# VHH binders against Protein HIGH CHLOROPHYLL FLUORESCENCE PHENOTYPE 244, chloroplastic (HCF244): the designs that were tried, part 33

Target 1, 331 residues: Protein HIGH CHLOROPHYLL FLUORESCENCE PHENOTYPE 244, chloroplastic (HCF244), of Arabidopsis thaliana (Mouse-ear cress) (o65502)
Amino acid sequence: SAAAVNLAPGTPVRPTSILVVGATGTLGRQIVRRALDEGYDVRCLVRPRPAPADFLRDWGATVVNADLSKPETIPATLVGIHTVIDCATGRPEEPIKTVDWEGKVALIQCAKAMGIQKYVFYSIHNCDKHPEVPLMEIKYCTEKFLQESGLNHITIRLCGFMQGLIGQYAVPILEEKSVWGTDAPTRVAYMDTQDIARLTLIALRNEKINGKLLTFAGPRAWTTQEVITLCERLAGQDANVTTVPVSVLRVTRQLTRFFQWTNDVADRLAFSEVLSSDTVFSAPMTETNSLLGVDQKDMVTLEKYLQDYFSNILKKLKDLKAQSKQSDIYF
Key: E = the ipSAE of ESMFold2; O = the ipSAE of OpenDDE; V2 = 0.75 times the mean of E and O plus 0.25 times the DockQ between their complexes.

## First folded at step 18 (VHH; framework vhh_lunsekimig_d3)

Design w1 (from v3 with T28I Y107H; at its last look DockQ between E and O 0.74; V2 from the best seeds 0.71)
Fold by ESMFold2, look of step 18:
Structure w1 (fold): chain B 331 residues (1-331), chain A 118 residues (1-118)
Amino acid sequence: as target 1 above (331 residues)
Amino acid sequence: EVQLVESGGGVVQPGGSLRLSCAASGFIFDYYDLGWYRQAAGIERELIAFITYGDYTNYVDSVKGRFTISRDNSENTMYLQMNSLRAEDTGLYYCAADSWHEEPFDHWGQGTLVTVSS
């Protein structure tokens, strides 16, 4: 696509000019990469950090520095932007309410004042049901603030990322390390972040989605034990599982609340406790798929995602063993 | 476009050390599996070490305990720390990458030469 074709005053901002907030995170990276591949003009809002985000520039994105805890840094990031995609979550060393709430309010207010045409916000499924988890509370409050703001927006509630399961279960099982399990019936419909990014960009281009709240759920909901069992089967190894009763998890959450000095720890423990409850993190996707014009069969299943990961590793392990045998023949 | 650029090769005496680097661009570095291949004269490339998304690592027997593969996602770089080098470690060292959804290691660098001799 060409740059602006009109030099007269009042040249419209191009619909392909997007700002990604939280661009270095698990989802944000995928959004940026996919948007660049689809020909968007991508600007990445990156907080100042000890190491620069050079990889985003290497990809062809523009990087701007701003800190949501410092609202005066926000307006310059929005100049010339048509759409904001907000993937941001506060850093563990920062106060959650100061950064994740006050910064988000300032960002949304600036976006409205500067005439941003569309604001995409990622929330968490069931966030309205868990005010005891600070991250959930902030996501829900942000949803309500967006609805009241008059800003043209899309809210996308997420259930869980397949990417997170690699570090939690797949790698420890391959390394024969302990994994934490529970007998709770909580289920999560994990989605590949590549599918989340693809669906987001489709939704972005669809004006019928404006003002809607969508939940993106993976093709199937899984318990923790089902994920562990799947990893065991695919790795060809038994997991070293440390299983804790649900009642122990509940007591641990209460104990952590007595120690207020660990706010970040309390948030993570409270979120883990929610995932260990009877709650189901899934939603029907029939209406969403129809509205977006996508086919469920094109969504990656968790089994396929993990099968690919383990099968590829097993091929590499066979190659290493074959190379060792080849070397032994000549020594 | 996936790009892989090796550096850090050179001439070293037996028992010495080298650190190879592989600078990567054009893909989400964190999500890829990465590896090092070695090619000695007259021999096909051999996989000697790999590191997966999620940091699972493994090595060919001949380098285990002497070589350490690692990655720095903040710098989009992979490393191979090579200690206690031997004459048979001489060769071209290639970095490789794949997204692990298809065939292993479908992207390659140009190689960096390591020579171990006195």
Scores: ipSAE 0.692, ipTM 0.909, lowest interface PAE 1.0, mean pLDDT 81
Fold by OpenDDE, look of step 19:
Structure w1 (fold): chain B 331 residues (1-331), chain A 118 residues (1-118)
Amino acid sequence: as target 1 above (331 residues)
Amino acid sequence: EVQLVESGGGVVQPGGSLRLSCAASGFIFDYYDLGWYRQAAGIERELIAFITYGDYTNYVDSVKGRFTISRDNSENTMYLQMNSLRAEDTGLYYCAADSWHEEPFDHWGQGTLVTVSS
């Protein structure tokens, strides 16, 4: 008989009180930072770590320890919260089902029980079209579950992050390391996580968006080859591209499924299969932009994003080289 | 406000080692490029190492093979491991950061003094 802590209806929850779940992630950090900058009271749900996420506290957020895999830890984090922004994703080493499904279900249920007034959930574009991909299926199921919960919510489907391209393509090219390319025609409209955060908070304030499904997409959809080519151009050097046939990825996935310990790897590879399809992960932003009152011109393009990154690095390299030449003259 | 605080400087003998730390606050640490500068007496400040978002690293030739720059995003801390220190490495060491602005390293710490003397 779990005593329903009758939270006395009395203390009005401030609309500025936000709980960010997944605050230490790529997107979560941006959400926290943006929200703080805009004057929100931000609480961060963080899994217990040996190294505390002190940077969040330094920013002015409150940190509460909880774990989505431990539902009993969730209710305490929601006390006094008006809005939940759920940016959490399972780590590669974690079963997808535990965090992205069971944990999310628990969070949504607790949010409902605690009287949360707004819930923002990040999903994946076209997740409804790819039930064969476990993460896509879970995301879609979570969308439905959230809709059925009766919570006031905003579901935001994402296409991809520009930030991931740095580690995947830009840095390897600069280091003259092998880059993994696919011949897959898949196009992804990558978006800067800062823009995602900005648009999210705008959406949060717009009551007309309540209960809606939005898709956030970058200004252009890119193939892997196009991204590599862009990086090559900006870096001023050719990439060592190793093309992995989609067929090999499929076979590898099939083989990995036979081993229970590799199920997580297999699930991730399944996502790669989607990337090998003729699927376009893009959506028109005209309606969304209109609804949010934003201009497409205010969104960072991938070209500009990567141009800034590479241009800055090239300046640094030039500086280092110049200094190195000077040191050779004095010996 | 972006803050960078250096630590770990001190007096060391030639051939010795030091590890410098730079504690960062007030920005999304993992998104920033970071670097180490040093300034010897009577000499202009020089870039000696940097680490980018994505952990691309590079070094000035005089410190290659001896110095290692690294970062811990979980701790918002950048490090400079300095081995085989030489007298010419003596100087004030500065931590720097930037978010890919037109000019690199627009944020600076106060510096930490490294003295290599026998």
Scores: ipSAE 0.831, ipTM 0.958, lowest interface PAE 0.6, mean pLDDT 89
ESMFold2 (binder alone), look of step 18: mean pLDDT 79; pTM 0.779
OpenDDE, look of step 18: ipSAE 0.762; ipTM 0.938
ESMFold2, look of step 19: ipSAE 0.569; ipTM 0.870
ESMFold2 (binder alone), look of step 19: mean pLDDT 79; pTM 0.783

Design w2 (from v3 with T28V; at its last look DockQ between E and O 0.61; V2 from the best seeds 0.00; counts 0 for: grease 26.1 > 24.2, SAP .709 > .668)
Fold by OpenDDE, look of step 18:
Structure w2 (fold): chain B 331 residues (1-331), chain A 118 residues (1-118)
Amino acid sequence: as target 1 above (331 residues)
Amino acid sequence: EVQLVESGGGVVQPGGSLRLSCAASGFVFDYYDLGWYRQAAGIERELIAFITYGDYTNYVDSVKGRFTISRDNSENTMYLQMNSLRAEDTGLYYCAADSWHEEPFDYWGQGTLVTVSS
């Protein structure tokens, strides 16, 4: 008999109480850190795992174990919470529908039932234009569901993270490993997750943004080739680029759909196809910046982001080499 | 406050192995480059290995093939697996971190002592 925690509707909650879902993720961590720095009381919803996320506690957050795939675990996490910031995404090994749809629906429903006063949801730019891509469809459906829920909410559509480019392009280039390129003209306005977190919390405090759909985009939209070229320049070496035709990706997707166990792969490939199209994942930020009272110049550019990364690495490499030479002299 | 705390040091015989750990707190660990320094008696502190965001790793020649640097972002911990230890590996080992915006490795631990002796 699951003791119905009589969560009496109407317990006054502090406006500074935030639940971050997906707190261990790339964006979630930045949200938690920024929120803590700004004086919020942060609770983190974390899936049970062998290695606990102790770093969140060390930062001063409270950690509660729950799983979006287990809706019964969600209500307890929302007790005493004013604001939910939903940064959660399904793991690659998980079906997209389980976490990104069913889990999100459950979370939103619970939030509504528990009287959550504000809900922030991260979506994908142009998700409404790509129903053929399962993740985009789910994101768009979630946007609608959230809107229909009656919750006070902010939906933030994202274009891409600069952080993802490090593992995808920068490190492989440094390691002289193959990099996957595409000839697709797709452009993405990548953002630093720190900027996303900063802008999110600014938006959170602005009541005029309630119920609005925002798009966060970086200062410039980049093709894959442009990113690779930039990395090459900054690394001082050429990339081993393997170009995969979009046609091959489509065929592979079609083939993988025949196998039920590969549906996740197919879904991921579908997303890659969108990235291989003439789609521009960018939006003007003028209105958003004005609304938030921020300056575009305060956002990190991809050039600066990658320059800092590579410059720092090159200095480290130089130091290692210098020391290696010195050690050879003494022995 | 940024904190780096080293552990795992001790006395080991030549040819032995040690695993050092560096527990980090007070910053978003995932976005930092991390490194190991060591300082032998009477010698300047030297960078021996680093691991970047994205897990790019590199080593000083003297430890290549023997030492392995790694990180667990879920635990905010960096490791140094040291195999085939030599007398010349004796020293105080320091954990370091940086966020790329400044000069490399602007945060430091207190160090852990590694002694390789017969």
Scores: ipSAE 0.745, ipTM 0.932, lowest interface PAE 0.6, mean pLDDT 88
Fold by ESMFold2, look of step 18:
Structure w2 (fold): chain B 331 residues (1-331), chain A 118 residues (1-118)
Amino acid sequence: as target 1 above (331 residues)
Amino acid sequence: EVQLVESGGGVVQPGGSLRLSCAASGFVFDYYDLGWYRQAAGIERELIAFITYGDYTNYVDSVKGRFTISRDNSENTMYLQMNSLRAEDTGLYYCAADSWHEEPFDYWGQGTLVTVSS
């Protein structure tokens, strides 16, 4: 209840006091690490778990327990916080509505009531154009709810993480396993989560960004086939590709793994309609880069990201082979 | 503080199982290849297994099929499940992390002792 958590107006807090929600996730870990490196006072909201998130404390963050599905646990986490960075997304086994809608509403309401000075929300590019996809509709509804809340905020729409491509394509190719391809023409401008974290923290410090909607897109938009071809070249191996029409893929988990958001059947079916179009998940970054004072050349390219990944594997394989030769000498 | 911390070593009987853990403090595992090294008495330290961000793994022949390396990026932790342990598996087990990027520094744990004895 909001009435039970009302705080006196004007409670002073440091602008460096940040709460990261979803702090153990792929993006959340990068946000926390980067914020600590830049000298922020970081609190991490972590669900109560049998295995505590001790690594966050070892990094120098403060860890507090709360669960967005249990709104009564939220208000205490916000005491003394200036800025919230909300990286939370529901687990694949949870209903999207529980965390991505009800939990977000509760969090935003508590943040407004407690005088949080800035709220960062991560959304999905083109979510306003795809009401047939439940997750995109919820993201768009959350954007509108946040805009109408009166809370000072930044909304950042994402296109895709480079990290997701490792498990989808790079590793199966290295393991000589089948890789699922598609004939879809859809392109995605994947971004390195380290770049997303860097740009987010720059955006926090820029008062001209307050209230704006930004899209973070990687330097180039890639089709599935282009990603597979790049991985084949870098691995020095041909992929065993099973190309399946989009209509067949819409009932499988693989379709939604491009965004790593859900394996809900309804979302998979709706996503197949989006992927059957000439949809491009990219945006020009010239204005965003200018607003943030960053250079496009500082963004990691997918080519470089994957080259670094494959090069280090080759080095380790050579080391392991050398150890086997040493063992042979002793026998 | 930037370091690797091993845990889970101990004394087990031949044929037994043991699970080692390695937690990273001060850095994110996401851009690191992780490995386990073993050092037995009178033998030089050897790489026995490694794992990458996407869970690509490889092993030295002597442990293949018995040991399983894994990682949990959400816990910033790596594991080594050791099954069907033998006397020759006795030694100090170190975890290590190497950056994907060309960096001058690697991280090592202090080691955890595994003793397989009857």
Scores: ipSAE 0.533, ipTM 0.808, lowest interface PAE 1.8, mean pLDDT 80
ESMFold2 (binder alone), look of step 18: mean pLDDT 79; pTM 0.779

Design w3 (from v3 with S99D; at its last look DockQ between E and O 0.76; V2 from the best seeds 0.68)
Fold by OpenDDE, look of step 18:
Structure w3 (fold): chain B 331 residues (1-331), chain A 118 residues (1-118)
Amino acid sequence: as target 1 above (331 residues)
Amino acid sequence: EVQLVESGGGVVQPGGSLRLSCAASGFTFDYYDLGWYRQAAGIERELIAFITYGDYTNYVDSVKGRFTISRDNSENTMYLQMNSLRAEDTGLYYCAADDWHEEPFDYWGQGTLVTVSS
C-alpha cells in the first residue's frame, strides 16, 4: 500500500516553478535554457541513465529522475510545480504507444490530480488530418485528452526543426555520403528550436492563450529537394541523392507490419509517408505573432540558419588546410 | 559563463596513446561546434581537429588517421583520442567552442599539456 503522501494543500506553489519533461531532448534543453535565463525555477524530469544529465544541473536546473513508462514515478516530480512543459518524445527504440500515449496520459492525469496550473503540450501540425499515421493519431488523441482533462493548457503544433536538417542533409553532403531524397511535394516550414523556446515562454505568460491551440511555423515551407539544393549551394558540392519512391516506402511498411518486432519501424515509415504526400506543414504566423506580440523578422530563416552553419565550417576547413600547408613546409 | 576544462594530458612515449577530455559548461553544448587546438613551443596555436553540430569532423593532415575527435552531448564533453603519438605532437592542447553563427571558436579552455618523449 504505497502511502499516499498527503501533500498538505497549503504550500503556495510559485508561479515560476516549471517542470520540463523531455529536458534532454533537442527542444527540451532549449526550453530549459530559455526558462532559466528568464528567471524561472526549472525542474527537469529525466529518465534514469548511467550518465546523469549533469549539464542541466550546471545550468542551474534541478533534475529529478522519473520515467513516463513508469507512471508511479511521475507524481513526486510534480510536487511544488506550477507549470509543466511537455517536450517528451519516445525514442526510436521505444514503442510509440508506451511513452507518447500511456506515459503522457499518466502525466496529464497526475498533473490534474496535483493541481498543476499550466500545461504546455507539443503536438504536430495537421496531426488531425493523418489518423493513418500512428504518431499523428497519438498526438491528436493527446490533444483531446488534454482538452478534456480540464487543465489550463496550451497546445503547440510544430512543423519541424531546422536542427534535424543538419544531420539529415548538411553533414551527409559534406561527407559525400548518400542523401535520401523524396519526390514528394511535401513542404515543411522548419523552425529553429531556440525560436520555438522563445515563443513558448512568451505564450506561457499570456493568459489570453490559455486553452488555445497554436501552430508554430517557420517563415517558409521547404521541400526536401529545395533543402538539398540549398545545402549543395552552400557546401559548394553536389549531393549524392538517392531517391526512394513513395511506393517503395509503402510496400516496406506493409511488409514490416507483418512482423510485430518491426512495428516501430513501420510506424516511423508511416511518418515518412506523410512527408511524401502533398501535405504542407506550414501555417500562417500572422495571428500567432500578433497574439504573442512578436515580429516575424525576429525568426531565423532556414537560409540564414544553414548559411551560418556552412560558412562557419568552410572557415574551419580553410584554417585546417592552411595549417596543413604550413606543416609541410617545415618538414 | 562559458567554461571549457581540458584534462588527460601527460607524458607519453613515442607510439603511445592519450585521450584528452574537454568538459564544457555554461552553454547549450549540443548546438556548438567544438575543436582542438595545439601550441608547440615557439609555434603559433594551430587548429588540429573540429567536430560540428551533427558530428561532422575534420582534421589537419598531420594527425589524420591517428587522432579522433568525438563528443558526448549527454555529458557535455568532447574527446580527442590520440594514437601513435610522435615527438612533434608535443604541446599545449586547447579545447575550443563556437556557436557557428559567428567567427569560429570564440571560447577557449586553459589547455592541457601533452609531452611525447622517449
Scores: ipSAE 0.692, ipTM 0.918, lowest interface PAE 0.7, mean pLDDT 88
Fold by ESMFold2, look of step 18:
Structure w3 (fold): chain B 331 residues (1-331), chain A 118 residues (1-118)
Amino acid sequence: as target 1 above (331 residues)
Amino acid sequence: EVQLVESGGGVVQPGGSLRLSCAASGFTFDYYDLGWYRQAAGIERELIAFITYGDYTNYVDSVKGRFTISRDNSENTMYLQMNSLRAEDTGLYYCAADDWHEEPFDYWGQGTLVTVSS
């Protein structure tokens, strides 16, 4: 006979047995890499596809197929699992409701039914303050659903990924394209996803954190203009900045609402309103660092993250320029 | 341990197309830049294209407009789509990676041979 919940009756589920959902995503793969390095037995939930995620298996993880948009695929992924770390976010082509709400509800319900001992959920800082942003609303609703589920859990609110700034600012500056700036005072304490993974695994080991809501914030909060200026300095290139005043964005939002625009447009306008506020997406980390036993000085700064990114690119650009000169001589 | 494995080389006629792949193991592309080098017989390796985490790309002039470098983070794989191939494109193609915190292109594959023959 097979086990009714996790394993056969009387067989213990190892505390190091984890399932990572969203394992190929930006945060998820850092969680998987770090967990494997720390000796966890890692199972990765990936969507069915023609080519499997071989890199996860090459790392030493087990890969199982499931799709949160198809809840019937979930139960088999949880057999023998102690802890679920849920990094999943819907793909751009999918409705937010399907993966980020209905899929999460199904996953949480199945985890509860199967006796999962701990569920880690990533949310967004200030999500309870911005119901006009659909993803924030869904994150907050999921937090509440977890709290009422009876499932032992940790909720980690994030402020922003340093990785996201590469596509938004660093690359367009390198390509001499326009970047969108704003005069808004909003600041975001971006964190490197490797640091988020490290802190998450430390949190898993501390039973006193069970049931807690934590916010992980980077070492400094940055405005959009400060990020652009930093990228300009590090790239050695001036940005072509298109600055949009908040008043212009608010007028455009009102017109869009009257015409019943698509969710994508409404999301951009709603997020622009968040940027126009005095909201700071940061939290003091002294208590969290003390609770986790970590030193804030060990976290990567945005300056270092971007310096490393730009320095390596500039070296390669010099190499390409030299190779082009050599090719011109011979051909 | 960091490992790079190229595939997709072969024989193709002039004007043809070929797609090279580079599968990474032991690391993610998140903190690495990736590139393709080409080595014709008797000539030193030439960096022909590179791609960064945010998909910033650049190319040597001789392949611009004909070659496209890309990557798939979910597969931890880099690609080089080579179109309008010419005889001078014949050579051994290496994928390479460097850690942002180390010297550029510290890790290399074994190479995959591309032959453009008529």
Scores: ipSAE 0.608, ipTM 0.853, lowest interface PAE 1.3, mean pLDDT 80
ESMFold2 (binder alone), look of step 18: mean pLDDT 78; pTM 0.774

Design w4 (from v3 with D33E; at its last look DockQ between E and O 0.53; V2 from the best seeds 0.00; counts 0 for: pae O 2.7 > 2)
Fold by OpenDDE, look of step 18:
Structure w4 (fold): chain B 331 residues (1-331), chain A 118 residues (1-118)
Amino acid sequence: as target 1 above (331 residues)
Amino acid sequence: EVQLVESGGGVVQPGGSLRLSCAASGFTFDYYELGWYRQAAGIERELIAFITYGDYTNYVDSVKGRFTISRDNSENTMYLQMNSLRAEDTGLYYCAADSWHEEPFDYWGQGTLVTVSS
């Protein structure tokens, strides 16, 4: 008999109280950091981990253990919370449906039941146009569910993270490892997660945005090839590009669907298929920028982002090499 | 507050091994480039190893094949395995983190002393 902590309905919830779900993720941590910097009281929903996310506490956030796959753990995390920012995504090893659907539905329902005053949900740009992709479908369904819930909410569709490109292209190129390229004309307007966080908090404070669907897109849409080329240029070396035909990916997806254990792989491949299409994951930001009162010029470009990254690494390499040469002269 | 705390230093005989640890707090460890510096007496501090996002590692020539830099993002800890230690490896070893700004390695620990002596 889990004693329902009768939180007396009467304790005024501070508008500055935020729960960040997925706080340890690429975007979530930036949300936490930005929110803290702006003076919010931030609570982080974190899955139980052997190694605690101590950095969140060190930043000044409160950490609560819960798991979206365990709905019974969710209500306690929402006590005294005004705003939920949902940055959670399923791990590759987890079924998409468990965390990204069932877990999120539970979270939204619980938020509604507990009288959460604002809910921010991150979705994917054009998710409504790609029902064949499970993640896209789930995101779109979640958008609808959230809308139907009656919660005051903001849905933000994202195009992609610049940060993901570091591990995918920049590091492999520097290490002279193979990178996967597609001849797909898909273009993605990657955005710095810091900018996403900044804009999110701005949006959060704007009551006119309540109930709206926003799309956050970077300054320019990039093909995979363009990204690779940019990395090559910045690295000063050619990439070893392995091109996988979309046809092969489709066949592989079909084959993997026959095996239940490979469904996750199939789902990932499905996403790759979308990336192989002539789909543009970009949106005009003029209206959004106007609505938020921000200037497009304040957003980091992919060129600048990667330039800074490569410049820093190359500088370190140069310094390292220079030191090695000096040591050889004294012997 | 950003903190880097080195540990694992000590006195070791030539040919011995040490493992240094750097515990990090107060920043997003996963998005930082990390490095080890050392400073011998009377010598300027030198970068001896660094690790980038992922598994990209680099070493100064003098430690290649003997030292291994690694990171555990789950523990917010960086390591330096030092094997086949030499007298010339004696010095203060500093953990460093790079915030990807213009200047690399803008965060520093207090250092841990490594003494290689017979």
Scores: ipSAE 0.034, ipTM 0.552, lowest interface PAE 2.7, mean pLDDT 85
Fold by ESMFold2, look of step 18:
Structure w4 (fold): chain B 331 residues (1-331), chain A 118 residues (1-118)
Amino acid sequence: as target 1 above (331 residues)
Amino acid sequence: EVQLVESGGGVVQPGGSLRLSCAASGFTFDYYELGWYRQAAGIERELIAFITYGDYTNYVDSVKGRFTISRDNSENTMYLQMNSLRAEDTGLYYCAADSWHEEPFDYWGQGTLVTVSS
């Protein structure tokens, strides 16, 4: 398998050889799974951790250990790799500017030096318009660094993950716990991470995309209150909602969970201004869909995503109640 | 190959504890409804607990307060902590996964035996 590929200098690297950085994260797992299903040779860069990432090996990926904060560990991970897909985000306890900036710079520089043919970087929609938000500033600086590096690349700006809404709203509503609402006017075009992975792999195969900036936006942009209302309807339960100004959300981790990119307190405080200032956190997808050759109707809507989630749960709850009644009838 | 593999079964005394694990290979747990099923001799396999993405959980009444289902998506593993075990808990325990978000696939493990006796 990976040991069977012995590449000397000057030997062509297979276009299907991919390194995924951040492979155990929400998006990274989807990228790895999808790439393996599509027949790619996948290597996963994983930080040293107490629990091994054996499931990635069980899937058929190769796992290598490296730490982006230790640049000397990076070069070996890139041997024989054609494409890097960078899904990594800094640990919650680490400053974004020192870890994610310096680590990313080292990775990009090493990828250039090692002859990596394509580098995929995930950024955030409108990061160029919010320098007051540290995460946005770092993402935009990384975009610029990548553009000036001479490395062949694709930059993909994201708006938000549907997956984050389950923990933020759907589950607390089912458990009858308090849910934070907000008066923020901003609408976010959440996308399913499985669709993000699919579109990313399509983009990798299209030479017209090289060097381009893409924004992946979900089919519709939603306010927080619209999401809560949808969850209420689908659960058949009123939420226990505390509606607060965005300024109150700044002191919680709830604000950054909308994007699932960071838990840093300084970013939460600054990011609340983005949610107050922007009216639509979305982008038109017509050109992107045309470039990628995809149809908007093949993408999951938030309504469908949440409807499937709630319907499945309610079915299982009915089964459990029937099981309990069946057990109680025995004498 | 797509697999679910249970582990952690064994023989315990009444009142004892066991922790079952279910590891997935060939797919991610992320968007699956996961469950533990129990099959006693001569009885059809019965759902006893489930956990969803986002960690919503629920249980059949006979195990509420004694069993705890959990998951760790970063390890692609589900768990069942079984406390205060009783003789009627004896049986084969299967983990199962069903997609609520992808094309439906119904995956089952081979089962792990739990025996509660003196």
Scores: ipSAE 0.434, ipTM 0.776, lowest interface PAE 2.5, mean pLDDT 80
ESMFold2 (binder alone), look of step 18: mean pLDDT 78; pTM 0.771

